# Ledger of designs, part 3: VHH binders against NADH dehydrogenase [ubiquinone] 1 alpha subcomplex subunit 10, mitochondrial (ND-42)

Target 1, 347 residues: NADH dehydrogenase [ubiquinone] 1 alpha subcomplex subunit 10, mitochondrial (ND-42), of Drosophila melanogaster (Fruit fly) (p91929)
Amino acid sequence: TKKYSVFNAIFDKTSKRFDENSKVICVEGPIAAGKSKFAKELAEELDMEYYPAVDLDLIYINSYGYDMRKLDPQLPPSCRSYDVRNFCLDPSHDLAAQFQIRMYMLRYSQYIDALQHVLSTGQGVVLERSPYSDFVFMEAMFRQGYLSRGARSVYNELRQNTIGELLKPHLVIYLDLPVDAVKKQIKARNVDYEVQSKVFSDAYLSDLEQLYKQQYLKDISTHAELLIYDWTAGGETEVVVEDIERIDFNQFEADIHNKKMLDWRFPLEAEWCEARIKYCHEKPDLMNYFNVPRFDVPELVRSADDGKVWRDVWFNAPGMKYRPGYNADMGDEGLLTKTKIGINQGI

## First folded at step 7 (VHH; from s9 with R102E E104P)

Design t3
Fold by OpenDDE, look of step 8:
Structure t3 (fold): chain B 347 residues (1-347), chain A 125 residues (1-125)
Amino acid sequence: as target 1 above (347 residues)
Amino acid sequence: EVQLVESGGGLVQPGGSLRLSCAASGFTVSSNYMSWVRQAPGKGLEWIGRIYSGGSTYYNPSLKSLVTISRDNSKNTLYLQMNSLRAEDTATYYCARDYTVEFPHDSGWTYFDSWGQGTTVTVSS
């Protein structure tokens, strides 16, 4: 992504890069719906940038390819890794709350990157899911008793403090599958921790469906265009492309009372510039909203003793002593001429 | 040995201002994240805000009180300026060395390894 500053803004107008394909598209649907394949194909057909679904590998695998989960035997239980596999196998674990919060953070972060891309290049983006739909999972987990009321409260507070900072998608595409079809697809793809999981019960999957259809899609449709497809037997990406091409995204520009595309109505170039600066330069500030210590939810608190052990293990791992490019032990070069910067310097 | 000593607490009238100090020894304040935390009588701990090693600050969005965190590097001292104090601001205030993990590492975790003894602020008419 191109570096953008106030100085660059004088010569690089954001609005000039935008065309009819400068859109944010989010692909949504239940687990095992085939979102990945579809989203990728859609991005290719529309010549947009593809953003795959986030996972905890983005946290646990460092920039050098070292998997931090290898350190779990050296860590206190409260500090050990917990990813989607762990959730599937042990959804009632105390780290489930942290897991879901991290998923939201990752989706949030990715979405900022996507916005940055669109605003900097004018190229549209296709994402698998979004931070806007992430609460569906949190609520479903809560309903099934996998999250405490306290954890839910913390999540909602974080969402409230962060979600309004983003520009909502232009289009949401929902791939619809009934619960029975979802179960069938889960079995068919034969992922061991999914097939064995008690998480994917009729109740849980029904909750997901309900929350998606009755809450998320309903709410997001006030701003975004919405396409829903029966994807039980799969579908053709070309058909979806044709439908997208029929949508007039500009029809709302003159209607101040319609909320559709409201976030993307920038009458002044200065406003475009501001948005671009926000997502290109101020991402660390946006991510800082997640750094609010809480003391009232035990499963979200780390003891000082455990924290110390974790820090010692985590930041002494391969490639973790310094920021990427500054680790001699990983083969980084030119260090004599570089100022060493710690990996956790903060903002 | 790492030590933190808060001072500046006392009785203040509603609408008043107060500046708390936290003198650190055994480590450099400007090289660490530092936080202020308070505990009202009968309530749990509440995080107030943080100053990063770079000097930037971040405050609890849920705070209604006007606060400013600063530091004097030459004195190795952390400060909390509070303005327009209310009865609800009555609490024991603590400074702590703050370890927050930067995203995308083990994000969302903050722990405090060192605390002061606290200084009590009472806001009353």
Scores: ipSAE 0.739, ipTM 0.889, lowest interface PAE 0.7, mean pLDDT 92
Fold by OpenDDE, fold request of step 9:
Structure t3 (fold): chain B 347 residues (1-347), chain A 125 residues (1-125)
Amino acid sequence: as target 1 above (347 residues)
Amino acid sequence: EVQLVESGGGLVQPGGSLRLSCAASGFTVSSNYMSWVRQAPGKGLEWIGRIYSGGSTYYNPSLKSLVTISRDNSKNTLYLQMNSLRAEDTATYYCARDYTVEFPHDSGWTYFDSWGQGTTVTVSS
């Protein structure tokens, strides 16, 4: 994604880039609903940028392809990797809270990138899930006893401090499957850690469904358009496209009491510009909102000793000493011609 | 030897102001993240805010107190300006070197080292 300079953003009318397809679309639904396939197809048909579902690989696999999870034997237990596989296998683990928080962070980060893309290019985006729906998973985990009240509190605080910085989606598409169908699909795709997992119980899946339908979709529909499809037997993307084309996203502009598309109502070009600047240049600041330490939740607290060990191991791993593109040991070239050598924070 | 020494605490009336200082030795304040934390009697530690190496600040959104974190590089000293103090601000205040690792390497959780002895602030009429 070409970083537009702040100066370019000021002089280039952001609104001129926007057309009918300059939309943020989030595809939502239960696990194994076929979201990936659908979202990808939708993006293709609408000529939008596709953003796949986030996972912890985005954290554990560095830009050089090294899997940091290999370092686990060298790390204290509190600092070891914990991804979706670990969660499926051991959902009651103390690192489950951190896992969910990281998922939110990843979704948040991705969403900022998506906003940046839309605002800078005018091309719409299709995302699998969003930071707005992430709480569904947190709450479901909490209900099943996998997260403490403290962890939930931390999550909610983080969400409260961050979610308001974003622009809500134009459209949410929910692929609806009953719990039995979800279970069937989980079995069918035959991911080992999923099929054997106690996590995907009727209770958990029902909680997800309830939270999606009764909280998330209701809430988000106050802002976004909402399309819900029975996707038990699959569906046709073309049908969805037709439905999308029937939606008038601009119909609400004249109604100040209607909250639909409120985040995208920019009466002044300057406001568009500000939004563009925000997401193009202030992402680091937005991500800093996650740097709020809490000391009252033990499972989220890392000891100084463990932290030091972690830092030493982590930033001495292959490709981790310097910022991406500056690691000669990993084959990076042109280091002498680069204006600034970036050192990773841990060193 | 790395050392932090907090000072400036004392008794202040509600609505008053106080400036705390944290003198650092053994490392450069401006090259590190620095945080202020406090502990009220009988309560746990509460993070107040931090100043980044770049000079930007971030404060605990849950804090109702009006605070400003700053630093003097020439003195290698960190400051916490507190205004409109309330009884709830009564606590021992600590400064610490902040080792927050940013996303994506970590989740932004901080561990602190080089704790000072703290300085006690009592807000009472």
Scores: ipSAE 0.758, ipTM 0.896, lowest interface PAE 0.7, mean pLDDT 91
Fold by OpenDDE, look of step 7:
Structure t3 (fold): chain B 347 residues (1-347), chain A 125 residues (1-125)
Amino acid sequence: as target 1 above (347 residues)
Amino acid sequence: EVQLVESGGGLVQPGGSLRLSCAASGFTVSSNYMSWVRQAPGKGLEWIGRIYSGGSTYYNPSLKSLVTISRDNSKNTLYLQMNSLRAEDTATYYCARDYTVEFPHDSGWTYFDSWGQGTTVTVSS
């Protein structure tokens, strides 16, 4: 049957595509550390696919380029957009919790795509941040009083339900900057909502640093290789590449008690195939793990009335009436030749 | 008018099972997402699981091993089966029409526009 054929096709090709560069690398560090530039350069030097940092544009800008944030005046307050700019300007807003959860979801989604890429092509990937480190931001927000205990609980539940489905990175690179340097860099890049933000206090930035170093990096190092660089004055990507080349990622294969690279130890080709199928074909199922309604956190509950208004506004926006590619009003063609016409309103 | 009517509640012994029904009117169950939700005495609402319009199901991870949600399209009825019941499963059980927004559209939002009156299950020896 078709399923067996797909299995066989994947089985025969997956392990043969892997080489020494078939790695998942995550670049981590404080805000304004220069991660984007570095990660991009690293990807280029290693001939890997680059995955930039996620943002809520991925949610608010539809496939036709329409910015859904334009609809905010028509939406109830609980349904209005809230992105990183909003967080920087008003971190105590009730939508901050939703914002952080969405960031986690986006990072999670991106990471699945990255895994799919590696498993399908054999080409390594370099990501700016990962879903594994996302809790650092949640905890920092919580410590500063921007998230409720309830919101934190929801986040942790979602993390618990999702994070175990992924394969941990091979390598984490942490660009280390002291808080003072971070502040200086924030000023230097001169993003208006960042410079004016009360969020980037010494306390918040210190919490981020502490959480990164004492929790995330400590934990992830049990599985992934870890490189830490003082990036206060910047650095040279070539130096990092040299260091990466010195790492033996296979040294732990014989040690069943060592957790290093444990997620990537596939003794059987069938296991590789299963992994590939999972991330190539089951992404919708994986994303469904986020659809656990909670009723005990008011700021994360949408009323039926608000929901109805939102739905009416959202799915009547330009390019939103039908699934992407099926909106004639947006210039989509060949609608009659398409096998399935989907309505975005779904329900 | 949209209506949901739960039935099948009652007294169950520990280790027993419940089978609840939710009869819908005013809309088609198979064309909608449907959810089961419960509320234990003195506790908040807990989501049990969902059946999608396509027929797939997703359950609360905490209850997954014990729960089966199904439907009969000819009867326009939703069902909940739960096994190996404990005292902690004592609750009023509700069915609801489910509006879940799929990723990436305003990701993670679910609201319920219609609820049944609920049916009570008591697990006791």
Scores: ipSAE 0.721, ipTM 0.880, lowest interface PAE 0.7, mean pLDDT 91
Fold by ESMFold2, fold request of step 9:
Structure t3 (fold): chain B 347 residues (1-347), chain A 125 residues (1-125)
Amino acid sequence: as target 1 above (347 residues)
Amino acid sequence: EVQLVESGGGLVQPGGSLRLSCAASGFTVSSNYMSWVRQAPGKGLEWIGRIYSGGSTYYNPSLKSLVTISRDNSKNTLYLQMNSLRAEDTATYYCARDYTVEFPHDSGWTYFDSWGQGTTVTVSS
């Protein structure tokens, strides 16, 4: 209501913390481009918070350090772990669709944390990729036959229901390598499952490059500033820093038709405060937008029996018996239910 | 104790309209995300749509023009309005409370934590 807006303006002014360095920067590029080294160096030079690439360890290594993959022998095949190693070695597996959806969810979750950081502290962030570019991997997997048409439909519906809740980045930096250079860097990196993999073919890597350049970068550049660098031989982070310092992130102020930074245009202090509350306190609600029930794609449906086994095994693993919210002094279960059963067990 | 009690089902002629009700007890409908789901005879489940705690709605795209979800907070009751019904809309209709998860700690594929018993809608001449 209007009452809440006035209250936020009086007690905590988000706009006073926001300055020229309060930016969201996403570093993009193919596998083995050197994104991690560059993004970390860039964050250090700009005095920004670095967010590394997500991986499934964020799901499978619990908050107490236990590796949930150890549970696989106790789980039905549909419930077993599947990470990037599995994808590289067996990309046609039924669990590949779940894997890619989980990657999107992890990037989305991390991006919320980054928005929370910017809006609560004023410090900018540098992320290694983002939820906005995640669809590139889904589409490339689909084109190579690793995802069914149904799985693609589920992914797109999930994205449609979720991506609009975020604020697009201010700057995207694309580290450009041709396919043959990417393949050389994969071999040089010498990660066993990547080197052994059939996934990183010319066809797959070309599809990724085409989807990045002709869909993602074209689309995001209508909102974000875009810097593209030939990174075949690497580069110097200081040169990129100087280029960033020359960018006028406020160019939209001179042109009413300019859509740059549209997501970051908050004319009222209440809107700034509303955004901060959203990303600081409403993350569970944002993540719940991924709850888009689809029962028509077999590889993305667990039977009620399998779901029951999974819950019994997963929530009795070391460190998992009490979910983080179970000890909260928030009523019966606050964000939790009386029972842990769901549609998979009841129907 | 959480309960969801559905009503308003029955026989309806093709082209007709029907409003289903779901009376909730043991929790507040307006503090939760609530869904309608249906199952035609011999078919799988089909999600119809959801009303969020703030009152906004989201519908299965294939059903969006046929249905409207609403609620009455003073009665703690969820509604499904259906129009221009066809024989293929014959099904058992359920209301459900959406499952809330804290990702990634709970990375399961659970959509709902509570269900009604269902109410049957038959669309026939």
Scores: ipSAE 0.359, ipTM 0.731, lowest interface PAE 2.5, mean pLDDT 85

## First folded at step 9 (VHH; from s9 with R102E)

Design w3
Fold by ESMFold2, look of step 11:
Structure w3 (fold): chain B 347 residues (1-347), chain A 125 residues (1-125)
Amino acid sequence: as target 1 above (347 residues)
Amino acid sequence: EVQLVESGGGLVQPGGSLRLSCAASGFTVSSNYMSWVRQAPGKGLEWIGRIYSGGSTYYNPSLKSLVTISRDNSKNTLYLQMNSLRAEDTATYYCARDYTVEFEHDSGWTYFDSWGQGTTVTVSS
């Protein structure tokens, strides 16, 4: 069969955007490892787009800057907010399982955006963590008793139904710190809920380290290139850039039994086009794979009556009643009337 | 008491069509999110699709071309139209009152708090 032809050149716009820097790079490591500073510097030096770590502000801060957490007194307990601050201070709460599932969904959603960027523009991306490593946190939470066996089962079914739809990264960079150094960095960051945390024990941090090194890194290294650095005293981003420049990402392209870069081996231009369509236009379908019906885990079940209260409160909050751009009470301009044309259809 | 009663199941030849019904009592269908779910013999539950209180519908991407959800608010009844049925569509079909925490666009994590006894559809040669 042909590897390239004049006909494929006509349909080859997606592959023409790709160059040596059209890569997906994931930065991994324990909390407080300095991932943000490193990942941002790396993206700048490689001329790549930086994707910061997700957090629940992405859900709770609306487009107008209103913090939806202020609604909690109006909501049933099952519908109230629960973020990383709540987890650190009250990790045995029933909402911890939903919190971790939402973190996976946020990482998944961000990763789709990153794939869209690479496939649309050819510019590489650097992400702080990824959906592929998210299970490390779920498993550590389970080992510490913060998640039930049922909640773990739900998480794993969600992951199984969704993760296969993505393209694995080209490169994973792990910033390695021992537990004692992680604890020193947590204190140095001096974020009040991290310092006061009931979660960041030696046992939990050791479980994270073990799960990363003995499960995630071993597994992902069969698919992605893997770089590991002792980051106890920090490091120099320029050294890592030099190491990246030495990697031959196409080393195993012809080896049908080697899984390195397998997700990025598109022998047909139609496959490039299908990938671009999938990640640029089919994100709602990808996110709908999260609709896995499970009702056997009490802390992950919310009654429809509670859900109706949530909808009534949420979609009448400041900035939520109309679509973004049509909320005159939040400062949108050019509106002659408060018309129904901007009504939020999420209800 | 909240009650959901599915009906309309039965034996169908491959390529055939069926419309399933779900009669609701104790609550108003149009004030709630409603889902169809199925379970093939020996398999886990599979989400088919949802109708929102406002009437918008969304479907499992693997089933999107084969199914249509509708409702009749005057009869407080939910429907599932299935077309071009195959052997793999043999399952017990349930309707459920659901709750979806919207995450992004039209997606979300789905919860069910009420569902019926189901109606069985058998697609056989």
Scores: ipSAE 0.226, ipTM 0.671, lowest interface PAE 4.1, mean pLDDT 84
Fold by OpenDDE, look of step 11:
Structure w3 (fold): chain B 347 residues (1-347), chain A 125 residues (1-125)
Amino acid sequence: as target 1 above (347 residues)
Amino acid sequence: EVQLVESGGGLVQPGGSLRLSCAASGFTVSSNYMSWVRQAPGKGLEWIGRIYSGGSTYYNPSLKSLVTISRDNSKNTLYLQMNSLRAEDTATYYCARDYTVEFEHDSGWTYFDSWGQGTTVTVSS
């Protein structure tokens, strides 16, 4: 598979790279459904790029592998790390709002990368979850009282400002498990912070199921193809592959009133190029929607005093003094110029 | 001592423009991120935009008015230009020294350590 550089892609016709496997597939389902295993296998079987579920390691582990969460004892409470483990242990914590927003952001970012990959290489992608389904978690959290109305509002605003910039998936695969089966699987995988978590109540899990089935899948099916499988006892990836192969993704091209695959109907090569440029070169701009300072939701605001302490602690951590590749203390060599990573320093 | 002083506020007619200044002392504007923030009566603070130390700008995408943030390094002064003003643009406008951290996989985190006293703009016919 010819590694197409982004630069090469600008001069090549994007449409020539596309084949029957040039698809965006999102694997969805409840917690502990076995999505990771399935998605990975599916990607392998279809010779697609696999994108695993995002987590806050992407935020807290720096480019040198240092886990910034080690600094928590030195940080004010408002500046401490809060990941999925923290959520499972203390879901009512004020940092839960930030956590969920970050999850959306990370999914959003990953999805852009996936689009970039498809458009640049023609190779399809399989993602574990997507930014489109992320609101299911936000709403479930809200229903359980883990998010304020204000936080929900901010999340919805962010979603509204960003989600429309993406191309919707070709296919969504939903692995269906009843709540009892989900609970059983959670116990079986025996993750310490999950097994004892009050988060995974019948109410929460039921909310997730309802939101997935009654809102997300219903909505996304207007655009994407949808496959639903009872995955209570697991399933065979090969069966799913066969089902996928039976789908005609092009059947709607002539129907202007049908929204199926609408985002992928590019009659002109210029439109393909535009899409490619957008996701290859404008990702920073797309991500800037998450960088608007907010003052209206207290739990999303850090005080100046806390911020100062945080800054001092974070930027004195290993690998945080200079841009990645320019930290001699971390073993970087050949350093001609050092650009300090810091607040108020333009990248 | 860090000090910020806004000026240029007043009464503006609908469709008009505002040009506000923020004179800084105790630090160099061009070496810092600077932001404009406003507060309408009875509402919370709203971030308008930022100018980076490199001179690039970023504005709140929710604002419908045309916004331009600039600076004069020789005067150590920050400026805000907003056009096509509406009644909803009535607010006290603040300049602030901006500390923003942007990471590749994280949302930007911002705090403001220094604020001006603000200048009030009233948009009314």
Scores: ipSAE 0.700, ipTM 0.867, lowest interface PAE 0.7, mean pLDDT 91

